# Ledger of designs, part 2: VHH binders against q6dbn1

Target 1, 243 residues: q6dbn1
Amino acid sequence: MRCISCREEYLPRNAGTCKECYVEAGETEEELKREIDDLKAKVAFLRLSSSLDHGTSSTSRSFTDVVLIASEDNAGSPPIPAHKSVLVSRSPVFKAMLENEMEESLSGTIKISDVSYDALRTFVYYLYTAEACLDEQMACDLLVMSEKYQVKHLKSYCERFLVTKLSPDNSLMTYAFAHQHNAKHVLDAALSQIVENMDKLTKREEYMELVEKDPRLIVEIYEAYLSKQVNTAAGGTSTSKTS

## First folded at step 1 (VHH)

Design a19 (framework vhh_ozoralizumab_d1)
Fold by ESMFold2-Fast, scan of step 1:
Structure a19 (fold): chain B 243 residues (1-243), chain A 125 residues (1-125)
Amino acid sequence: as target 1 above (243 residues)
Amino acid sequence: EVQLVESGGGLVQPGGSLRLSCAASGFTFSSYWMYWVRQAPGKGLEWVSEINSGGSYTKYPDSVKGRFTISRDNAKNTLYLQMNSLRPEDTAVYYCAASPYAQKYLDEFGKFDYRGQGTLVTVSS
């Protein structure tokens, strides 16, 4: 047989690529992986050089023209210095706020009432770097922030993360959260998991909470379950034998 | 005029009990969800209990579950919180609060139509 790459003869047992061409392809793959790692390191360095360092008297910090303050933490969390140009370019909501002669644009201070310091800092870091370190709570907090400030790519990133964390134990409350914040991908994934585990729905302590707080969601779950049963039955009839 | 007036707070030793009351006036109490929230010195507001308009549904966080009991008397327009096995960490100003709608999630628990002025509970020897 002929090797696909070098066209040299080899034993029929080794159909496709000969050993020599396989080794060469592996070496090229390793070189490409090293180049990717080098590029990632360079991008990380550029991102780090754009980060706001509170510990230095850097000239870059002296050029900030706005500060953001998280008001949820009563411990007097430090203000987060930022650049209006970055906020405006990343969020149409900040653009509307800062390009108009509103109090925030005139005072140079933006107060955000329903966010922790850590969530706000991570959100601002994302606006500068397009990077965020997520756990389940941070993903929920940043999803809410991304909806409020219309940062579509961050919302999609948080939704994908939350979908990977779905379980029978959290799917009911995740469905309710997703419904409230228009998180369509999380909503659909959570609903599918609930419908697959309908025998467990009424055994969840959160079930009665949702019956009292938002009964529409429970009705929607039962309607989705019934629709799936009807569609499954309809699909089955298409495989029926005709006489 | 809407009023929520809390009472029953005071100094109590660890392991002791207190019963808080909230007298409501100026709104249709029997139509409102009622809440107890507290604020410890130097800390934010913490939700400690909720009860629906009819009293058939109650909820507690793990920190007080089994120790605190919320109840209401719609005929007297009064909300109660029975506090047993009190701990030093229960030291806080306790507020009653009202909303015409159920608060859906933990992040919404601070948003109420009406809130009282609070009653101080100090758990110390």
Scores: ipSAE 0.000, ipTM 0.264, lowest interface PAE 15.8, mean pLDDT 76

Design a2 (framework vhh_lunsekimig_d3)
Fold by ESMFold2-Fast, scan of step 1:
Structure a2 (fold): chain B 243 residues (1-243), chain A 127 residues (1-127)
Amino acid sequence: as target 1 above (243 residues)
Amino acid sequence: EVQLVESGGGVVQPGGSLRLSCAASGFTFSKYALYWYRQAAGIERELIASIYSGGSTNYVDSVKGRFTISRDNSENTMYLQMNSLRAEDTGLYYCAKTPTFEAIYKQGYSPTEYDYWGQGTLVTVSS
């Protein structure tokens, strides 16, 4: 037989593909399944807006009814036009703000003082499209915003990106960041790397900062390490009792 | 675009001195901790010195008392003053950056922005 992918010949009683192409096809299948799940989640996210605004035409969608303003500097930043219906459908925090806060509803202005213009613009664009181009800083900015405005889909997207950037060298600071901003997926991944490298923990410069500023994080690391050790020891046999 | 450019390496006799420089661009220098790493032949990359935005410093035991790390926020430059050099100090020296704890917690800076952006500078200590 000839392999479907690489066209290498192999014994007729083997599968219809060589082992190398079979492994590669399995990896591609897993990637495609993840992409399908991501697309389904994206469609569900976008469909919520469509369900709420029903028969809104493209012309009426071009008429913005709210503007968002990034951090106030002397230089100022341009306002970002948006639709209240989109913000409300994507974020329960914006829904509460715009349905119950008369000043924002009447003025048509939402002031956000803790973000850059680029981060806010990318965040708003994500609410409309479920797409954002991430680098490490933008992923962190959007993660913080997704927690604040309770945009679960964006938070998951940013966490998946940040996990790909984890290394033993950045794991302690990444753990601290994830803990501060409730990034559970990143937190667990960072903690696993720290626990696997416990002999290096006290050698990190960040260790002393964490001990001084947030000793709870260090306690949690040691507790996780001890939990791993006792679970590993659970399979041990006790044939004698030595004091 | 983030750039870190190392310079100041060379050949020096045992007991001699060198000053390394790391010129930075493309980020807000004052908000990052900065590091000197050393790659020696047959040895894994080693962190030798670090300096935080507030001026706090740390050193690996083998260089304590001999090396001094410093920073000039007005020039966007970090330095490593190396005194009493030994043969074991020979290696390629790299600089790297990472956000400070305060920048991460208060300003949302990425803790994953940690990498080498320079080619390094070679230090050879020989008699």
Scores: ipSAE 0.012, ipTM 0.290, lowest interface PAE 8.8, mean pLDDT 76

Design a20 (framework vhh_h_nbbcii10_fgla)
Fold by ESMFold2-Fast, scan of step 1:
Structure a20 (fold): chain B 243 residues (1-243), chain A 129 residues (1-129)
Amino acid sequence: as target 1 above (243 residues)
Amino acid sequence: QVQLVESGGGLVQPGGSLRLSCAASGFTFSGYSSYALGWFRQAPGQGLEAVAAISGSGGSTYYADSVKGRFTISRDNSKNTLYLQMNSLRAEDTAVYYCAADTYSRIWAEAFKTGYDYWGQGTLVTVSS
């Protein structure tokens, strides 16, 4: 109906953004990414040019007031310095943790389990910059963390990336992963991919494993398939879900 | 493995020119994770001084006041090489010059420390008659 950007009325009615505004938004996004890149270079240069603290590796120069640790790492991974104000502004979970005088707020240390040092560092990088370099493994790791810490934009970013990597060969495991971690957009896209390739479902290596481990997922696949068989709508009603 | 190797240093007379090169391996300058590249120098008996930096996009360059208008930083993504063109050299430009790289995927959590996560070994530039 109404374009959310320019407020002109839009067809089709469920899109929320007209084609012109969608293209303009994409161009603005790329321009903002370049501006952020340029500002990072300026900040790095100015930081090193500082007469106060240039050349030091001390966290005191940066005024960091908290460190994050991947808790399953056995003394090999360094702590990741951060600012409580950044964590609080980017995550309601960190806000609850740090503003309510919990142990993490008082000790200045946050231990995060079941995460690699590299994934945790990339997650913190995203909280500061709204950017992350993704491959399939990193997208999965960051999706899990974005769910846990309620970072909705990062979750959406990881879901969009994972949707682009869907294939008949990985869709069943991607569906199971998405179900486990409440990744609705990946879940719907993976389900659609599976339903398009139903003749191959029982031939997947992981099929019997899921039947035993979580039969509800398999039932949901069959139910979605049956529902699609009765939907004969022409044109706009069966458009693919995108995250 | 990320590695930076400088070349092009040497002896030059005042008013002369030199071009320093920094060849990178283990990451690509055209890659999204390439954040910023820079040149730094350390003169005899002095601390490390930032000379110039160029953004990952190449759209922004920054120079120390002491070299602005004389030095030009540039990058060639096809050759994975960073350059520093040094013109109108002065005796006070005598220093060991280091190239450095700051990458998006590796440095942000530590960006407040040094601003750059990879460094070359340095190349000596001597300006004297």
Scores: ipSAE 0.000, ipTM 0.332, lowest interface PAE 12.0, mean pLDDT 72

Design a3 (framework vhh_8pnl_2)
Fold by ESMFold2-Fast, scan of step 1:
Structure a3 (fold): chain B 243 residues (1-243), chain A 126 residues (1-126)
Amino acid sequence: as target 1 above (243 residues)
Amino acid sequence: QGQLVESGGGLVQPGGSLRLSCADAGFTFSSYAMAWYRQAPGKERELVARITSGGSTNYADFVKGRFTISRDNAKSTLYLQMNSLKPEDTAMYYCAASDYEKLFRASWGPSEFDYWGQGTRVTVSA
């Protein structure tokens, strides 16, 4: 195995990066506290029986009562069987859909547009397990789905992953994505990255296209930069937290 | 080691039609954003049409209403249906693939694409 950050070979028991990449790691105590909070949130997310009747359906029940279909894939992608009780417990959008006598509740079929089979399968797996294997593509796909279906924990999980992948090379695109999908944590992190590397902004291939098609986005970046300069010149008396 | 291979180019008269295909045997095709680019003699490479893994499409203004991009994930094939062809459409046509499609505007320019075909020539003349 190799370290993701530097590609140096490391022993599998050494967590996902080599020792040199940990030089800039945050404080271990604070990292462990965030990890404990995340685990507590996952446990709370998975507690179906705390609010549901013990005599009704559970995640261990093999009798599915709904299927989800990814509509973008050619008709070769199989339907994903699931339990209405799980979907309702995880998502207020699915709750509204399935409890308000919508067509999905009557037909037992939920068609989800603008999603690949792999993304939908991973999303459903997350609803059952609070686990998802992320790469940049999957994190973006699941972030969009978590916003649409109001799965707050998954949105937070995807945002944290995307922040770890920020670089000067992808920060402008990531900022635009976060702005479009209301990803506040990613938005703030990407904006900070851009502002710290303003000399590279006009060198990005995306810059001129954004100026033409979404000029407000570029204006917001310059406004954030100017705010930072004013705060620096004022010795900390003029602080902006608009990002 | 995937390879993109374009086909379907040729000589057509103005007003004619052609369908270009781009096949790939090595990629996880369904997860990639795909695009068609073209390059006329003495000009830089320009975007013609783009399609995300989810099927959302974007077209250059100069082909809008005339060209249609589509994909068949089961066959790992990308298509470009070209109608009402004009002499100005004469170029080498390239297909391209990128795995950054879910970032806002995954296809800004040629450098955003990781994989390219060798191209297929389209000539529109009387």
Scores: ipSAE 0.000, ipTM 0.138, lowest interface PAE 13.2, mean pLDDT 74

Design a4 (framework vhh_h_nbbcii10_fgla)
Fold by ESMFold2-Fast, scan of step 1:
Formats: structure tokens, C-alpha cells, sequence
Structure a4 (fold): chain B 243 residues (1-243), chain A 129 residues (1-129)
């Protein structure tokens, strides 16, 4: 066994463990968060004292070298100016897009399909700040974008948020959404919620819709339910492996 | 519409204390914890001077050398209010004090390159015997 952080083998004789490295990584993450917070305040103070940008209404003059356009909008939404360096540093997909002399790199315009202006603006804000204001719809939109652009931390953040909003009333649709977008943490949590409330499954408005459009999902739910019943009902009365 | 309203100014003797408040409407601090907020002032016949800034979390603060050790900036995101505690006031602290917040349409620019687009009406602080 090898610890990812320290790259040391985990041995019985060692005082340090992978958990110890995990704690140290958590402490380093908190230190980096404080440093980012400090730098944000420092930049804000310097900008506040700057006479060079005094009274100007033009926020567009910040040396941006790319614009992003939400194409779900019918030509109504303004372009979102950004910096290629930020996009490249935060997303390997943007890095590949902008480094390969693609049309986006040459034109300075990135057209992003199937996304609202508000979702795209919030996504770009997250790339600059590592912060996003979530409601259920925004969490879903940003989860889809974080998968597409490989922003793993944002995907995890959105998944955690969606899990807190799970209820018997939304768990079936949340399960279908998570399955569609490979959101494994949400998928597992939604499935557990459904299995705990199986008596309500057939009473959901969405049940027959899913039976007709994606019967595999319903089969997977019943299979999970049956596996849980074998494990919980058998208890101490069975010597059989339940794997 | 975004609005910032400063209050708490007034006449105070040298060595005295005042607490300024900035109440925000049209947006919430808790919904935008990434906002670094600040105070600036303008003395009679002089230009704007940055006084203090505070990070979104409240964990980091910055002060002008002229007020360092005397002023304390703080924020209450649940009350949507920014504060400036002013101690050991001097005659040269006499100014109109403004609070500043980033533009909604340019939040990412404020976070990255920074600029403050929302200024309140200001509150007058007069330090005189």
C-alpha cells in the first residue's frame, strides 16, 4: 500500500498512515484557501486604491483575450469576456481546445452549446473564484458543465448540494438525471432514497414515463431493492454469502 | 437595483471612536461570499483614499498605513452589513466615508482583476475639538 500524498509505503512499523497524510492534505487545503482569501482581499484593496480605473463605466477593458457565448440563447445574451490563461489552468478541456490552434484559439470566441447565459456566467465565475451560488437548477446545470469541461471539484460540490436536496418526491428524477450524467455520488444517494421508499415508487408520476423510455433504470432499482432485502432480511439467520 | 447605505458618521473629538455601518440592498453578502468589500474616504479638497478591505470569508483584512492599528473592518454576511470600527480618531481622519461592492455583471472581473462599481452616498466623519 502506497500513500498518494507522501508516496511512502504504508507499513505496520510506520507511525505515519494514509489517514495522517489525508489530515495533512486537508490542513494544506485550508492553508491554500486562506491564502486565496488573503490574495482576494489584497487585490480588492489595491483596486480600491487605484486611480487609473476611477470613474470608468467600461469593465470590458481588463486585457481579456477570449469571449464565451451561450448558444442556447437566441442571439440575446451578451458575450462573457475571459482570459485564456484562466480557462487553460482550470480545465484540461479548455487547455486542449485553446492549445491546438483550433478555431476558438484563433478567433478568440468559444461558443458553448446547450447552456443558459446565467449558468455559463456562474461557471466562468467559479473558474476565477472557486465559488458558486447554487440552487437545484444551477447545481444541475453546473454539474453538466463540470463533467463536460472536466472541472472535478465543481462536480463534487454540485453533487454534495444535490444530495442535501434529495427527498422521496424528487429521488426518481434525480436518479435518472444522475444516471444520464454519470454523477455517481448523487446516483448512489438517490438509489438509496428510492430503495428506502419502494412503496412510493409506483405512485410517482415519473414511474410510467421511465418504464416506457428507459426500463433499464427501473430494473436496476428493483435489483438494488432485492439485493438489500436479501442482506437485511437474512440477517443472522443465513450463513450464505450475500456479496 | 443595487444600493449601499452608509451610516454612523458624526462629530467626534480627537481620540474618540465611531462605528460605521454599510447596509446593502439588491444583493446578499451570504449569496456572494466571494465578494471582497471595502471602505474608502475623501477628505475635503483631496482625492479618494482606500481605507480598508475585507475578504468574502472575513478571514483576511487590509488597511491603509494611516489607519492600521486604529481601524477594524468586519462584516456580517447574515445581516448584509459591512462595518468599520474607528478608534483613536485624529483630525486627519475627517472625511466622507464610502463603502464599495463589486458589480453584479462583472463579479468575476472583481474577483480576478478587481474593480468596485457600487458606491454608497457616503457618511461624514468630522474629528474636531
Amino acid sequence: as target 1 above (243 residues)
Amino acid sequence: QVQLVESGGGLVQPGGSLRLSCAASGFTFSGYSSYALGWFRQAPGQGLEAVAAISGSGGSTYYADSVKGRFTISRDNSKNTLYLQMNSLRAEDTAVYYCAAPSFDQIWKTAYSGRYDYWGQGTLVTVSS
Scores: ipSAE 0.035, ipTM 0.564, lowest interface PAE 6.5, mean pLDDT 74

Design a5 (framework vhh_8dlx_2)
Fold by ESMFold2-Fast, scan of step 1:
Structure a5 (fold): chain B 243 residues (1-243), chain A 126 residues (1-126)
Amino acid sequence: as target 1 above (243 residues)
Amino acid sequence: EVQLVESGGGVVQPGRSLRLSCAASGFTFSSYGMHWVRQAPGKGLEWIGNIYSSGSTFYNPSLKSLVTISRDDSTNTLYLQMNSLRAEDTAIYYCARGPYETAYRLLYGEGAFDIWGKGTLVTVSS
């Protein structure tokens, strides 16, 4: 659950009144909890989390050998010091980048495009601690980064958060976002929300834009709707009796 | 068996000091960061502070001037020194082993601590 006072995101709780949602939430929460515990144990073993603690004004730099720079922020955001060993252990993409004598490995600087300083800092902090403070924008930013750098548990964490924020009003946009970034859990939840509210689909201003920009997404929504209608009919609940 | 056992609680007068101990067994104590957490009657958990394996400490800002955390790796013992005790300090105090060495913001979250002690009760009354 998200801490209101510090904006820190906690694992989703097994609380809920719907039994089906409770079972799904419980399984996902237990899986994420186990994985987060494993990641935290690995990070604690490295003794490096104190160098990047968000809650401290005094950050000690202990033998960092790489810096990450957010290129989107033109305000001259400070470089984020890190350890190559942590990045390599947490991301197969960073492993490939840093182990194959690429420019980043040789220069000791990784420039990440199209990311804000806050998003990059939160991402790096997650790599060290398995913790992230999420709002809707941060969850979207970190989901994109987790896909790019193949940090599967952060991606699952962000998807879970975004699912809790789904509504009839945002489901079409959320579906399009999830489709672009291979966020299967969010995609399925958003699609379900859209199909449950099909009478509102054509009334969304985003509908006409998607028809023109990405008509395949709209086709997939109608196909999913039709599939549910067919499956409901195929359930064998016949009301017709011809004797 | 991995085990944490708190001791040193009891009834103390306001304004007095108290030192709590936590005896660790069944794991390499020197390799882990350790935490102190408390729970007052009818309230949620409140993180007090931690001590990293390196000996560095980080405290809840609300309590920083009133508490000191230390460790003795030769005896596998964690300590919490509390000064100027007040009635609002009445709580059950827990020793916890954390899988990470981070700040208090995860106190209420799942997976924040992998091993907990049974707790020791501190009652501040005259």
Scores: ipSAE 0.000, ipTM 0.090, lowest interface PAE 20.4, mean pLDDT 72

Design a6 (framework vhh_ozoralizumab_d1)
Fold by ESMFold2-Fast, scan of step 1:
Structure a6 (fold): chain B 243 residues (1-243), chain A 125 residues (1-125)
Amino acid sequence: as target 1 above (243 residues)
Amino acid sequence: EVQLVESGGGLVQPGGSLRLSCAASGFTFSKYAMYWVRQAPGKGLEWVSEISSSGSYTKYPDSVKGRFTISRDNAKNTLYLQMNSLRPEDTAVYYCAKTLEKIYREAWGTGFDYRGQGTLVTVSS
């Protein structure tokens, strides 16, 4: 049943039946989309790894010429077989790595630090299919990898997802993360969230640590806040609007 | 202060079941993806399961897929791991972990690990 008539200003705060129906339907839709993507991933990976040589179908990895290995944090994870041609065509960093007689090209092994096995497998799957299932951790992991390996579309996809997860309590950490990884869209969104809640900035547990370890970010936040005040006070610009 | 307190471990026979719990405090639990990780004697940390902030998305490595189920109760700030068809190789100390620790660690260079003290699971024939 469709719930169409919940329009009282206080009703959303009380978690009415219509809101619960909409939230549950949305979560089911996202879950089904992720399951469809996972099944597509399995089919695509199976087809890509399966032998197209009807004379020698002994192992599905006979066509791969490189393996990728996740970091020490995932000790015991199996290597991920891949094709150099796919990596080179999708990433200029892999192209440089594999075409310039680097250690990875000579050994046929690429070791990637600070990523989980699942994140690396999802990243490789994306290089083959242009599809990836995201949650908050996966979006962060894939954003870091997309920046490092210069996979622009994946970076944009991850940034759009992370912007939907911004809140007042994670905005300072998210701003620092985005700044470190050149994630401009997340950076701008996080900065806006912080500036809208400036009265809470110095009360955040991360504030003093950030002042000590990366004071430039705090200076940039204050500069952005002052710039907003100056620009809204300048003639021809209306008073700041609340979000 | 972020705190995670694991419980529910014990001695179990191969093929048996255990349910682990993790009580979270000091952060807004409902906004973070959560992980279960384990460390077998003399081995490194191994990722066991992941759950999204809403609970709608879960991930497992092949070693536990179909046997373990991660779940959460955001109203109680509690994470769970249901372990079925336990094997001797599942013997380990099990920890729960917070997702944003990785982001925080990278941003500030901190060595913070928002894991608790862990809970020991021993599978013995």
Scores: ipSAE 0.000, ipTM 0.134, lowest interface PAE 15.2, mean pLDDT 72

Design a7 (framework vhh_lunsekimig_d3)
Fold by ESMFold2-Fast, scan of step 1:
Structure a7 (fold): chain B 243 residues (1-243), chain A 125 residues (1-125)
Amino acid sequence: as target 1 above (243 residues)
Amino acid sequence: EVQLVESGGGVVQPGGSLRLSCAASGFTFSSYALYWYRQAAGIERELIASISSGGSTNYVDSVKGRFTISRDNSENTMYLQMNSLRAEDTGLYYCAATWESLYKKAFESGRYDYWGQGTLVTVSS
């Protein structure tokens, strides 16, 4: 067999990699762990000096040059003060909005539709700190916002969180949500959960509503299930070798 | 992969007409309510027209009688026929699709809106 890393031949007893490549991979892992710890310490030091808490801190109002308003909560929702420099450095959408003499750049106000005050505040906090406290509701809201404003790191963070919350009971709803918001990682994980629990699919309250509102999703689930069954059966008689 | 792609924008003289199209893919088009939004310079994005899955239409007062929204479920396309265009109709036109949240039970604040990238309409002499 050849090592998967260096392609050198090795003893058949060694699973997938030669001893030297295995040792090298372990050394790389330990080096990366050290780098992560060093970066965490540096980020912690930098965060300590910023003291950003957008819900309660007067720092969020100091020297700000733009305000964001959540339109879902009515005209009375409090504005969220921010810095244009932070927004443009984190989001190419905000960069385009604020640098190209759009209404938001001229007025100093950005109105964001269909988002709650709490979700918008958490989103802005993440742009400053790269931290967010997630529950399922917040992860969904921030995933939508990260897609809209092209904040790839936040989208990945929310997807990882949602995958940890997957269960047979929520996987159908999670699949539908992920499909609508191009959340590929969540979509694949949710589909796998559904396919592993197909006996429960038609017994879910939401099944008939999905058949009515988006039958394409249900068809895709059945197609994935059939594909898995066929591949499992076919794999018993064929090999991956083409001589 | 969900996509909404607007087309048909351009430059037109006051009193002229334009037809915008919104081509959809990646979802069951016939089951969604569809919308046209407009964003003009110095004005926030506003809803100007909507059409339900059943074909019921609504318009903002400033476009009533001038604009007509329609849908073709066989082509997965929504249209906005704009007549008697005025200078104040200038702006970026976005299409959007909304699916009523069947998932609020699982995701209380979930928002299931699709948006296109926009098409520019300029009304000038």
Scores: ipSAE 0.013, ipTM 0.201, lowest interface PAE 7.8, mean pLDDT 77

Design a8 (framework vhh_8pnl_2)
Fold by ESMFold2-Fast, scan of step 1:
Structure a8 (fold): chain B 243 residues (1-243), chain A 126 residues (1-126)
Amino acid sequence: as target 1 above (243 residues)
Amino acid sequence: QGQLVESGGGLVQPGGSLRLSCADAGFTFSYYAMAWYRQAPGKERELVARIYSGGSTNYADFVKGRFTISRDNAKSTLYLQMNSLKPEDTAMYYCAAGTPSYEAMYKEAFAGYDYWGQGTRVTVSA
């Protein structure tokens, strides 16, 4: 077992025994988990009833007033029923679309191009529940959707996920993707990853493509690398150690 | 408008192994994210495994530890190594090629699967 250091800022004073510190920390963690679960349950209770159903097609039971349809490239996918009030409250883009007498408001149908059925379904579920099951592709798809429909919370959620998946092998494309879609958190993390692995930059399959289509991104990488070298030389106190 | 051709399906006993292949004949293979989907009789199509252009992979929970997705860009071929097969794995297996990440970036398109193969049948039974 390891002793836990007591933090006394606004917490009860601790006598410093390893077991007492450990027990107190564990009790606080369990209390916070219980509070999170309770808050999630309260949020779910306050949401529209359709969000509690696993299905996407029960319009008669859910009192939905709009349907979302994925691209024609996903032919055979069912329409996704939703509530205008939920879309409007989660997205200023949907608010503008549905409140200002646009065609989507009048027809009750929103067609979203260049998106898979799974991505659209997950996006809608997030608008209702603030939860989504992500993999790297889904996180990228939902990040693009969150930027298009201005769903700030989903953008942050996807960025946090994508940062956990960064590697030297995907960091260049992740950097370019984040730059394109204004994903500042992912952008900064990807840039750091690239700068730490500069010897691999020109070996990436995507390098020459980016040099041709968006050379400013490559210049920004080299500038960041040079800046880090200057700062490292000036600081000189933070070095990695190998045993 | 790509052309993907799956092969390697067949009848196999429970606990057996199969290796599926997907050959690209119509587009730039190395730039696409590739995936294997499956559709069992009377069920919806579901994702089995995905591999990105850079080689990173994701797997559905029901195949983790049993299936391995891989790609050979020089041969323009995607593979799915299936081990410890179960009767529940019986399905038509489809190869899909997604929008490259760089294309999604420049075209502002969401990454969807633009190209699908015709499928190869996998049957796990006696």
Scores: ipSAE 0.000, ipTM 0.155, lowest interface PAE 15.1, mean pLDDT 73

Design a9 (framework vhh_h_nbbcii10_fgla)
Fold by ESMFold2-Fast, scan of step 1:
Structure a9 (fold): chain B 243 residues (1-243), chain A 131 residues (1-131)
Amino acid sequence: as target 1 above (243 residues)
Amino acid sequence: QVQLVESGGGLVQPGGSLRLSCAASGFTFSYKGSYALGWFRQAPGQGLEAVAAISSSGGYTYYADSVKGRFTISRDNSKNTLYLQMNSLRAEDTAVYYCAADTFEAMYKLSWTKPESYDYWGQGTLVTVSS
């Protein structure tokens, strides 16, 4: 690949920018990211005093009609105030929960099990803003939550992020995670990465763990590899061992 | 400009405890900033190795096998500080410990547990474990 600003060649994975342009852009990006973080903190502070609503009007916290509590946190993390109308409009599961007079609707409290405060806070913020900042674990946590609460766009967003993080080093565990949580796009991408690097499969520490815990996944990988070889013309150059 | 400053290093007896702190300036540990943070160390005559790392949310942590169960990584976004609680210290834990931060865009290209994925590094703090 070539740098988009100076046209110098670089490694394909380095986002279209050569070293010199990347350093200059990186310094500007770091400054802009600090400003964005500061602005987001200011916006979050204003919303902590009022509604998390996307609207221009500020309202008192007393206008929220539900609180969400993360049950994983040991220290009793603060409740996250929200509006039932937002939850219902963004999630069919919350709609069913809150519109049929279940305990959550009556008490005004929704307890979410097996989730950290940070993950729940980010999930709720996404429901209000359609925005979430991801790392690998947050993408996994939000993917699980998006599946549970049927937030299709967030699931797709998390899958796209996880695909960009795929490497020969993490593809096996990413495949297992995707298989467990019906993340079809991640599953397909991870499987392709594994099949392209079959010589490394048995050298992964995670290989032994998966053979023990879920040998079917390993069988599926070998079946996919065999299928690719059968559908490839004889004498293909798919691997260094075969012509 | 972005700076990471480690503190809390020193001389400690085997079996002792020590807490390292890493104070960040020029950026915030805000979860929305997507900063992954890590501790790396370099023992005398050895290369740089990952000790522990924590995701921007704090929901995921990595520990090297040699420190699992003894070290705990944590972050306090309100204080813009990263911590490493080191318990049951051994002579082989003697090293210069470095704090590192990964920016949002770096997360998309490289593993957050690899030294090469971190754009900002502290100067290091020496930890000596000896009797």
Scores: ipSAE 0.000, ipTM 0.131, lowest interface PAE 16.2, mean pLDDT 73

